# VH-VL binders against q58102, part 14

Target 1, 198 residues: q58102
Amino acid sequence: LMDVHVLFSGGKDSSLSAVILKKLGYNPHLITINFGVIPSYKLAEETAKILGFKHKVITLDRKIVEKAADMIIEHKYPGPAIQYVHKTVLEILADEYSILADGTRRDDRVPKLSYSEIQSLEMRKNIQYITPLMGFGYKTLRHLASEFFILEEIKSGTKLSSDYEAEIRHILKERGESPEKYFPEHKQTRVVGLKKEI

## First folded at step 4 (VH-VL)

Design A33 (framework fv_concizumab)
Fold by ESMFold2-Fast, scan of step 4:
Structure A33 (fold): chain C 198 residues (1-198), chain A 123 residues (1-123), chain B 112 residues (1-112)
Amino acid sequence: as target 1 above (198 residues)
Amino acid sequence: EVQLVESGGGLVKPGGSLRLSCAASGFTFSDYYMSWVRQTPEKRLEWVATISSSGSTIYFPDSVQGRFTISRDNAKNSLYLQMNSLRAEDTAVYYCARDEYYGSGEYNWFDPWGQGTTVTVSS
Amino acid sequence: DIVMTQTPLSLSVTPGQPASISCKSSQSLLHYDGKTYLNWYLQKPGQSPQLLIYEVSNRFSGVPDRFSGSGSGTDFTLKISRVEAEDVGVYYCMQSIQLPYTFGGGTKVEIK
């Protein structure tokens, strides 16, 4: 019954978060963040249609990912920059939406807000921030995902992906850097079908 | 309990073809990515192929791309590797291995491995 | 492709003594999710490889606590606190952060 806005990449974890919130009686709205660099949101739009949830793309200031690129060049690895982008996105969205959620897992390290960061965000912005997957280990999450979804592996960085990485890679190239120096290629999973109704 | 059993290895001439099979038991085969990994006579381990749980996504290194085909039959709990245009460099013990489920950021490990099947490419 | 380099090529150990194996990668194995995708496998004579340690330091089920993994970025170590006869074999590190998956050249551990 209550609207919840879910940060959505089209991947297994953000998809499962939306399903769990629906089962709890929320009305999930999927949101994919874009920074106006490249149209990296296309795969997430397709997955949202498969899941049957309302979806929108929200465009934020490209300076956010430009600063992330600067941080990556300085630190020589992307962790702090990805954390910075995620926290910045949540701060901005908290000005507009009263209930936010994402696919943060118990075993994730980045992007992931600490307990004190979550309390600070909720108190300052007067919102609820929900991480439905924080209570589950990897074994339970794989079981749940396999029950609901048909999953496929995709190569990050060579197709338009709906995470922050795709646009940051593009900015690094504009700055004369090779993204592969900082971001090794990895596989992501995305939801390409349903095994059962959600 | 959880087992992988390879078959189909043998002696073939350069340019020949061979089809390897892997029979899985003791787990829900359709939930897992599956891979082939070979071990050369010099004891180097080389990843050969990976296939997604549904079978629609496949990956190869450049060394076998266009010559090898990986496939699976989830109803029969079976994995296959079709090897064409075989070269002396393809001589190895070929292992079937179960991949840890690929989630976002989940490139974990190979477990279990099968017993291996020997492929020798020689005149 | 990520190149994995193991040292030493072989190691001869008196029973009960410690052993240490090094693995270096040509690129960082730290993913932006905060995990480091490095695994260790053991191949005992006449047997298939078996998983010992995943994601740097996590012992796989049934692996004795005398085995430990450590490291970060590009430098990793596998330690055996007290080598036993059953620990003989070839040890391999593996990166699973990107395709193609690549393995170290192996380290043969023998009893003196």
Scores: ipSAE 0.000, ipTM 0.484, lowest interface PAE 13.8, mean pLDDT 85

Design A34 (framework fv_concizumab)
Fold by ESMFold2-Fast, scan of step 4:
Structure A34 (fold): chain C 198 residues (1-198), chain A 124 residues (1-124), chain B 112 residues (1-112)
Amino acid sequence: as target 1 above (198 residues)
Amino acid sequence: EVQLVESGGGLVKPGGSLRLSCAASGFTFSDYYMSWVRQTPEKRLEWVATISSSGSTIYFPDSVQGRFTISRDNAKNSLYLQMNSLRAEDTAVYYCARDLDYYGSGEYNWFDPWGQGTTVTVSS
Amino acid sequence: DIVMTQTPLSLSVTPGQPASISCKSSQSLLHYDGKTYLNWYLQKPGQSPQLLIYEVSNRFSGVPDRFSGSGSGTDFTLKISRVEAEDVGVYYCMQSIQLPYTFGGGTKVEIK
């Protein structure tokens, strides 16, 4: 079996990516990124255990999310900052892992590498970057998630959230900013159980 | 059997240079961070350098920063330590060691196995 | 730099008797990820160091049950419940929470 390292938040999309890769014959290893600001990886650890996949937390330089916070304050919305963090994470991980994957969807705006950015990353780092969900629209992803997973909705930016947003929100608060000014409230969907074996 | 074998040690004058090599066998060398750790004549252990599995990330303590370079050749299963501007304080047995972090997280940094060591003596 | 202090410098133990080694760090080795980055190594006479215990209390593969590690924060202990002849050597603690990685001064264990 070929090892693939999957960027993992504990959400339905990164969970689906891991399931699809397993069904394609890969051996998924789930990677949750933390920047040393708050221990936001605990949710992802529990979901990885539910899914039955090996899991690691990788701690990267806090300056990455500090720069992201600067960008949000400058641009007045989080898109460019989230894109910056995601691209930076992939660049760093590509130095250590030959096959990387994430939960990027066809309909995502951010985080999402363009085709030219993917080609550049793969060529410069001599890796494979797989986005298993890129061919699927919202309806198909909703159907697949409902077939495999028992889902729970949580608020974005909670202490338990394992996405980049949780730590960036914390830094914004440290700087006297209200994160809600920049990040409108939305619900994230977390996998809390399985409806069938994967 | 997992094995590390160092070579390249010897007697050198202060200000001189030496290149140490470490040959790895019995495991997938390219999956692991690798380190150099030295043991002084007084039997103190001192970490000297660490290199990531790809070779792109390198760490040194201040005591050797700018004087030593660590590198690896994954095709040859080999680790290297280039030591320049050697000082009397660099006299030690130099061990290469595998960082037993199979998933390459850089998080664990516990060392096993260690090689047999190669002796570096810096003296006039 | 984190300073690691080991006591005692040496132990002479009758076979079958227990031994205890202390290791103290100048600052907490508890990381925000909830793990404590304290490891123990053994160097037998004429041999290279070998990993004995990692992250305070986890015995490395092949390490006998008579070895146990414990502690938290800045204060750690390695215990050998029944010292055997093959346990002679120098024991070193090590912190790996931050760079530079640092070792204790070592504790020599000998059989009487």
Scores: ipSAE 0.000, ipTM 0.437, lowest interface PAE 18.4, mean pLDDT 85

Design A35 (framework fv_concizumab)
Fold by ESMFold2-Fast, scan of step 4:
Structure A35 (fold): chain C 198 residues (1-198), chain A 124 residues (1-124), chain B 112 residues (1-112)
Amino acid sequence: as target 1 above (198 residues)
Amino acid sequence: EVQLVESGGGLVKPGGSLRLSCAASGFTFSDYYMSWVRQTPEKRLEWVATISSSGSTIYFPDSVQGRFTISRDNAKNSLYLQMNSLRAEDTAVYYCARDETYYGSGEYNWFDPWGQGTTVTVSS
Amino acid sequence: DIVMTQTPLSLSVTPGQPASISCKSSQSLLHYDGKTYLNWYLQKPGQSPQLLIYEVSNRFSGVPDRFSGSGSGTDFTLKISRVEAEDVGVYYCMQSIQLPYTFGGGTKVEIK
């Protein structure tokens, strides 16, 4: 089986990406990125155990999310900052892993590398970058997630997410900004079980 | 065929209690988040409560937190709103509404369909 | 809480003429995923509200193409290209990006 390292938040998209890659014959290893600001990786560790995949937390330079916070304050919009963090993470991981994947969806705009950015990354680093969900619209993704997962409904603000957002929110608060101005609180779901073997 | 029918409204004095019911038909009730939205005499729409598909997670705005309870019985295709310690500002038409969400980074929603509404009047 | 402000409070339209309703939010409704979570509802006299448009510009099933939604960030518009008698009622915008969900104050559309 070929090893693939999947950027993993514990959410339903990165979980579904790992499941699809396993069904395609890969051996998924889940990677959660932390920037040393807060221990936001706990939910991802829990979900990885539920899915039965190997999991690892990789700590990167705090300056990456500090720059992201600066960009958000300057632009009044987090899109470019999230894109910057995601591209930076992939660049760093590409030095160590030959096959990378993430949960980017077809209908997403951010975080999402363009075709030219993907080609540049793959050629410069001599890697493969896979986005398993890019071929599917939201209705198909909803169906697939419901087919495989038991999802927990989460009250907004009661649990830390294991994505880039959690640590960026903390830095924004430290700088006198309200994170909710940029990252609204809303209903969320997470993977808490499997409906069938994967 | 998709229908929501509310009942249980009426006239009540301040400090009183009332329980609203919503009977759902024509869809798989247990697959959907459900909400209550009220319309004041001034015609303002105010979200009142949301309950997850399983009933395990509930949401309220500050204005009703601690006074209202939302619950559901999936076997009976029914949604409930228990209203306690009623105030004059709770006077409104109460609508039951289905939360239709799309698969996104969060669970963002719109309300479709809405029931016919049931009137609650709180006055002395 | 996100405050939603609608203008005008009411408008009277001659049949067949266009109508335009503005909705402004106190905070951006643009999520970093590139989508904007703003919906429009119509309440006809004596009826419950019904969904017209979701996510700024998507017409709900059965909604005539004379209705269109547009906008970005904090500023949104609902347009009716040629108002018909069946379009009378109160129009509401709603944000669903953040709890608590909030609605605009409504815009009453009447035939002149």
Scores: ipSAE 0.062, ipTM 0.661, lowest interface PAE 6.8, mean pLDDT 87

Design A36 (framework fv_concizumab)
Fold by ESMFold2-Fast, scan of step 4:
Structure A36 (fold): chain C 198 residues (1-198), chain A 124 residues (1-124), chain B 112 residues (1-112)
Amino acid sequence: as target 1 above (198 residues)
Amino acid sequence: EVQLVESGGGLVKPGGSLRLSCAASGFTFSDYYMSWVRQTPEKRLEWVATISSSGSTIYFPDSVQGRFTISRDNAKNSLYLQMNSLRAEDTAVYYCARDEDYYGSGEYDWFDPWGQGTTVTVSS
Amino acid sequence: DIVMTQTPLSLSVTPGQPASISCKSSQSLLHYDGKTYLNWYLQKPGQSPQLLIYEVSNRFSGVPDRFSGSGSGTDFTLKISRVEAEDVGVYYCMQSIQLPYTFGGGTKVEIK
């Protein structure tokens, strides 16, 4: 079995990526990134247990999300900052793991590496970077997620959010900024159970 | 063919109650968020309520919060709006609409389709 | 709440002439996913609203290519290159970046 390390938020996209990789014959290991600001990884830990995959939390330098907060204040929206964080995370993980994956979708704008960025990363680090969802349209992904998972909604930016936003929002608040000025309030879909065995 | 058909509208006095229904066909009802949107006599469109695909999460604007309740019966492909403590300002055509959520992301995107609408008139 | 302001209130157009409708939001509709959540609807006389354009510039299925949407941030435009009789109705912009969903006041398009 080849080990693949999957960037994991507890959301349906990273969960579906892990399921697809398992069905392709890989041995998925789920990784949730934390920057030492708040323990935003708790929901991801619970979802990983439900999915039955090995999981760990990796703590990276909080300066990464501090720079992200600076970028958001400068640019007035979070796109470039989220992209910066994701690229930095992949660069660091590529020093430790030979096969990396995440839940990037075909129509994502951020976080999403360009073809040139993927080639550069793979060549410089001698790794394989897999995005299992890139080949599918939104209707197919919606169908697959509904077939495998019991989904619940939580509001983005809450204590239970395990994406990069949670810790960045906290730093913005510490700096006297309103995160809602930069991040719209939306609901997130999370995996809370399985409809069939994976 | 995807279709939404509303019913239950009528004339009611201020302080009264009314229950609207929306019958869905032509799609997997349980996969979609559903919303109610009303159109005032002045032709302004106002969002009234949204319910998640499972029915577990419900959203309202401040103008109707505490007075209206949205619910669904996925086995019957039906959406409901229970309206209590009705006011003259609730007079409108009420539309049922499917909330086309991109990839079930939990993020709102657009309404398609809309039902034919049912008229609610609140007057003394 | 995000306030949506449409201009003009009404537009009377000779058939075959262009029409342009403006929509302005009280705050940016750009999401961190890189998408801008601004949609356009048309309500023809006696009919329900129907989706024309989603996410600023994407024509919905079956919408003629004479309709185009553009804009970014807080300023958006819907253009009809050559207005036809079937285009009569009220046009509404809508933001879906956050709750509550809010709509513009509408722009009535009539044929002279």
Scores: ipSAE 0.000, ipTM 0.539, lowest interface PAE 12.5, mean pLDDT 85

Design A37 (framework fv_concizumab)
Fold by ESMFold2-Fast, scan of step 4:
Structure A37 (fold): chain C 198 residues (1-198), chain A 124 residues (1-124), chain B 112 residues (1-112)
Amino acid sequence: as target 1 above (198 residues)
Amino acid sequence: EVQLVESGGGLVKPGGSLRLSCAASGFTFSDYYMSWVRQTPEKRLEWVAEISRSGSYIYFPDSVQGRFTISRDNAKNSLYLQMNSLRAEDTAVYYCARDEDYFGSGEYNWFDPWGQGTTVTVSS
Amino acid sequence: DIVMTQTPLSLSVTPGQPASISCKSSQSLLHYDGKTYLNWYLQKPGQSPQLLIYEVSNRFSGVPDRFSGSGSGTDFTLKISRVEAEDVGVYYCMQSIHWPYTFGGGTKVEIK
């Protein structure tokens, strides 16, 4: 059974990615990234227990999200900064794990590696990078998530959100910036239970 | 009736060890983060440990890191604090307290209820 | 660590008179979710601490309306509009925005 390490937020997309990889015969290990700014991984830990997958939190250098905050202030838009963080995380994890995966969707704009970036990463690090949701549109993802998960809607920017946004928002506030200036209000979906066996 | 009852306190010499227990009743124990908070003889309150709902994630201030370990047994509705290499500065009344609610999504972070406390005295 | 400073250290009040307690934090307690993580606890003589007010101004269940909390950023106030004998004890503010969670030094309230 091949181990795959899945970047995990506790949200529906990373959760669904882990389920799909298990159905394909992989042994998923869930990884939640923290940058030492706030304990934003608490909810992801609980969701991993609900899903029944092995889970760990990996703490990376705070400077990564500090640079992301600099980029957001400079560009006045979070896209390039989120992309930078995601690519940096994958580069670091590729030194440790031979098969990496995440919840990148077909309709995502960011974070999302281009074909050439994926090929470069895989060749330089001698790894496999898998995006199980890239072939699916929103209707299929909604159907699959609704089959497996009990979902909860939460407001974007809660302190326990396990995406990169939570810690970046906090750094922006430390620097005297209003995160709401850069990150508009939106809803996020968290997995809080199972409807059926995985 | 939501209740927390601590036990295991006592007199111990510097460098010694003690294990504190907290028995929870009246609520779904596995839905909550749990904390230990101590009160010094000078009446100062100090947070000393927090444990996640599953027990997989634990948090300490620098003052006790490496000396204390926190654990829980959700099947027994019990919380534990293992205290090693005790110092005179660890003398305090130790309270267990219910922390963040799973269904509150971590947005509510305050301690309620607190147990009755158990006294730890580090001296000869 | 976030330092919480309470004033006064103690106060004696005539029954029925108001009381005011100040709490100041070394950095802002406003979270990017729009909430301010400042709580107040009361420890009555011989008892465990109990929650009075959470998130600056919300009275916990069972807490009389003579208690009110206010403030923003780094400056917070707990007011008792008419102090009663049962309000005697030590009041503590607490921040829960960052680890380690930290408490103020306490304010002892007693009746003259």
Scores: ipSAE 0.005, ipTM 0.465, lowest interface PAE 13.8, mean pLDDT 85

Design A38 (framework fv_concizumab)
Fold by ESMFold2-Fast, scan of step 4:
Structure A38 (fold): chain C 198 residues (1-198), chain A 124 residues (1-124), chain B 112 residues (1-112)
Amino acid sequence: as target 1 above (198 residues)
Amino acid sequence: EVQLVESGGGLVKPGGSLRLSCAASGFTFSDYYMSWVRQTPEKRLEWVAYISSSGSYIYFPDSVQGRFTISRDNAKNSLYLQMNSLRAEDTAVYYCARDEDFYGSGEYNWFDPWGQGTTVTVSS
Amino acid sequence: DIVMTQTPLSLSVTPGQPASISCKSSQSLLHYDGKTYLNWYLQKPGQSPQLLIYEVSNRFSGVPDRFSGSGSGTDFTLKISRVEAEDVGVYYCMQSIHLPYTFGGGTKVEIK
């Protein structure tokens, strides 16, 4: 019965987080963040309909990803910039929603809030922040994804990507940078169907 | 037991064509990305093709782009490499290799197992 | 393309002695997800390559404890604490952070 708002990309991890939360008795609402640079949210809208969850695109200030691009150019490494964007997004959403969740995994390093950052966020904003996948390793996540989802490959760096990376790549290109210097060409997947009921 | 068996290699003249096949058994073939990797006579390893589990996404390095085509038939547990406009530098042992698990994509990108290999010799 | 440089080209080891192989990449293999995409393969004489170590230091199933991988960024090392006869072959490092995947030139390990 409790509403939980889940940061959602249309990928397997955020999809699995929503499924787990539903099975625990929550009412998941999927949120995809857009910064007004390109319409990178379309993949997530399609996947949310397939999963049967309510979905919303929230547009935030483009200055957030402009700062992220500046950080990447300065640091020559995207980790701190992606961490900055993720933390900023959670801070903003915490002003509106009492229970937030995302697809952070046990073995992830970024984006990932530290324990002290989580405590600070929860206390200052009076919210709950849930990471349903934190207890699961690779084998369990592989098993669950294969059990629930029909997946499809997507090319990294395309407009179809619903993570923070797509809009940051676009800004890097506008500034004369090659995004591939910072974001390698890699395999990406999206959820395109269900193998069983959620 | 997980097994990959290649076939279709042989001797061909420059400009010729060959089609390699790889028969998979002992695992759910449709759950895996698949790759072709070749080994030159000098024993250098060179990755030459990738195909996603559904066949929707493929990739070739510049050295074979436009000349090679990779495909798969999940109902037959088979992987194919169509090689056209063959050149002397395509002479190699060609291995099919199981790439990452589709559902575990983004974890442990590596090849296991590899097939036994099939030899392609391009000479005039 | 990421260039993988492997040294030495070959080494000859008496049984029971250690061996060390170096692999260097032309750019960092550390992804912002915190994983480093470097793998090691062994090709025994007359056989296909087989996976030894994935993501720098993780031993693949069935691989003996005498094999260990280490390193970060652009510099990586494979060590065999006590070389045995069955360890003879050519060792290859591989990066899988960026397409196209690329391999080192190989290091041949022989028993004297």
Scores: ipSAE 0.240, ipTM 0.740, lowest interface PAE 5.5, mean pLDDT 88

Design A39 (framework fv_libivirumab)
Fold by ESMFold2-Fast, scan of step 4:
Structure A39 (fold): chain C 198 residues (1-198), chain A 124 residues (1-124), chain B 112 residues (1-112)
Amino acid sequence: as target 1 above (198 residues)
Amino acid sequence: QVQLVESGGGVVRPGRSLRLSCAASGFTFSDYYINWVRQAPGKGLEWVAIISYDGSNKYYRDSVKGRFTISRDDSKNTLYLQMNSLRTEDTAVYYCARDEDYYGSGEYNWFDPWGLGTTVTVSS
Amino acid sequence: DIVMTQSPLSLSVTPGEPASISCRSSQSLLHYNGKNYLDWYLQKPGHSPQLLIYEGSNRASGVPDRFSGSGSGTEYTLKISRVEAEDVGVYYCMQALQLPYTFGQGTKLEIK
C-alpha cells in the first residue's frame, strides 16, 4: 500500500477524500494542521477515530496565520489569506511527504491551487499532489458523503473547527476585529458517524 | 439561448424591503457563481454580492452587509437578493451576472451573460 | 479594496479615427500563473453591460477585431482602431483578481 498524507479537517470533503484514496489502494494518513493559537484539532481527532485512519496533528509557525489575519484586515475579505495559508502548508508538508492529498473540490474558489501551481509544487519538491474530488460537482459529493457518513451541521465560528478559519478568527478577535465582518456566515459539516463500513 | 432575466424591482420608501429575482436559462445554473451588480442613475457600475455554485459561500460589499441577503434555488434556476432596511442610496438598476468560472480553477473570472436589469427606487 | 482608475472619463471621436482608454489599478493584477485579471465591458445607451475583453487581451466572442486590449500589472489599455457609430457608450474596466470586484469610473465615448 502506498502511503498518502491527507490534509484533514474532520469535514465531509477531507473525509470523503480519504475514503476514496483507500478505495483506490492507498494507505491514508490524516494530518490536521494547527498553528498554536487554539486547540482547533480535537474534533478532527474524533472524526479520524470514527473513520479508522491514522491521524497526526502538525504544529506550524503561528506567524503564518498572523500574516493571514493581516491580509484579511488589509484586503477586507478572507480569500487571498486562506489561499496563502493553504499554499504555505502544502509547501512545508511537501518537504516531509512524497504523496499529499486534500479535499479541494472542482468548484472551490479558495483554497485551491491552480494547474501551474500544482505542476510547480510537484516538480520542485518531487512529490505527487492528489485532489480526489476535483472531478466532482457538489451534487455528486453530497450524494457520496451521505452514503458513507452521518453529518453534523455547525454554524461557522461557533465550534472548534479544524480548518484554517478557526485560528484566524481568534487572531482577528485579539486584534479588535469582528471575524463576522470578513467571513460570511455558512454552515460547516463534520463527520460524526458512519452509515456503513469503509 | 443563454440568458438571465431580473424581476422584483419597484418604488419603495426608506426602511422597507424588496426581493429581487434573477431567472436563468440555457445553461447549467448550478455550476456557476452568480453576481449582483448595481448602477445608480447616471453613475457607474458597482458590485454588490456574489454566491457560490452550491450556495455555501457568499460575499457582500460593505455598505449592504447585514441588510442584503443573496440566495439561490437551483431547482428553479433562480437567484435572489433580499433587500432589507432600504436606503435612498440603494436606488439603482440591479443586474445579475454570471461569473465564468465553470471548471473551478479560479482562473476564469469575467461576467457573461448579464441580465436586462430591474429598477429599484427608494424615495420618500 | 483594489481601486480602479480610468482615463479619460470622456472622449469625442470622429468616425473612423482611433480611440484609446486607459485603466490603472492600485495593485498589480498580474498573477504568478501569468494571467492579468482585468476585463473590459461596454454599456451602450439603454442597454446592459456586455463583455468586450477578458484577462487583459482576449477578445470576447462576437466582438469585432477593431477592439484590442493590452497591458500588464497595473497599467491597461483598450484600443479601438477605427471608431464606428455603434461603439458609443460607456466603457468600464473591472479587476477580477480579488473580492470585492471593483470597476473603474467609466469612460464615455461620443461621436463628434
Scores: ipSAE 0.000, ipTM 0.457, lowest interface PAE 16.3, mean pLDDT 85

Design A4 (framework fv_concizumab)
Fold by ESMFold2-Fast, scan of step 4:
Structure A4 (fold): chain C 198 residues (1-198), chain A 124 residues (1-124), chain B 112 residues (1-112)
Amino acid sequence: as target 1 above (198 residues)
Amino acid sequence: EVQLVESGGGLVKPGGSLRLSCAASGFTFSDYYMSWVRQTPEKRLEWVATISSSGSTIYFPDSVQGRFTISRDNAKNSLYLQMNSLRAEDTAVYYCARDEDYWGSGEYNWFDPWGQGTTVTVSS
Amino acid sequence: DIVMTQTPLSLSVTPGQPASISCKSSQSLLHYDGKTYLNWYLQKPGQSPQLLIYEVSNRFSGVPDRFSGSGSGTDFTLKISRVEAEDVGVYYCMQSIQLPYTFGGGTKVEIK
């Protein structure tokens, strides 16, 4: 069995990525990134226990999300900042793990590495980077997630998020900014139970 | 037996350079973050550097930032500290110490074991 | 940087008597994960420091039950219920909640 380390938020996409990798014969290890700002990783820890996968929270330099907050204030929207954080996280993790994966979907705009960025990362770090969900349309992903998981919808920007947004939003508030000014409202989904064995 | 053995200490003049080594045995070296901690002649303990299990993430306090470099060779089970632009205040016994493991065997953010130490004296 | 302050600088104890060492931090050592990152080390004469207690109150492997750690936030105490001759040395507290890691100034324990 080959170990794969999966960037994990506790949401349906990263959860489904781990399940698919297990069915392909990999041994998934879930990694949740925290930047030391707030304990945004707690729900991901709960979901990892539900899924039965090994899980670790890795704390990275707070300066990464502080730079992200600066970028958001300058650009007036979060896209480049979220992309910067995701690429930085993958660069750092590639030094520790030879096979990395995440929940990037076909229709995601950000975070998403370009082909040339993936090729550069894999060559420079001598790793494999896997995005299991890139081949699936939204209807298939919805069907698969609903077959395996009991899902709960969460409004974006709440403390219940284990993605990069929660800590960046907190830094923006500390700097006197309103995060709602920059982040569009959307619903997020998290895994709160299993419907069947995985 | 888990063991850390430092070497490379000695007498050096201000502005000089010195390279310390730490040989690890009795555990899977590549699973652990490793640190250097020094003890001054006044017996104060000061953290000097930390390196991740793969060697790619490194940390220093402001007092040595830009002057010291930490590195490791996992194939040789060895940790290194390259000290440049040495100052009188760098005079100390330098210990290598095992830090945390990446999967959390219960040895998080404390130092165990410590090596026996190697003495660095910066004097003209 | 978090400043760690230990008291007393030294204490002299008759064998079998209790001893108590205080450690105070300039900031709370309670992390978001619910753990408090305060550790105690003992350096016996002529030896390297050794881990005694981690995360406030957990005795490290092989450490006798007479050692106990307590405290929360910024105020911590190491107690030895009955000091033995082998307990002579310098005790250091350390915070590991944030970089740079910092240590207390040490408390020397001697037998009368």
Scores: ipSAE 0.000, ipTM 0.450, lowest interface PAE 17.0, mean pLDDT 85

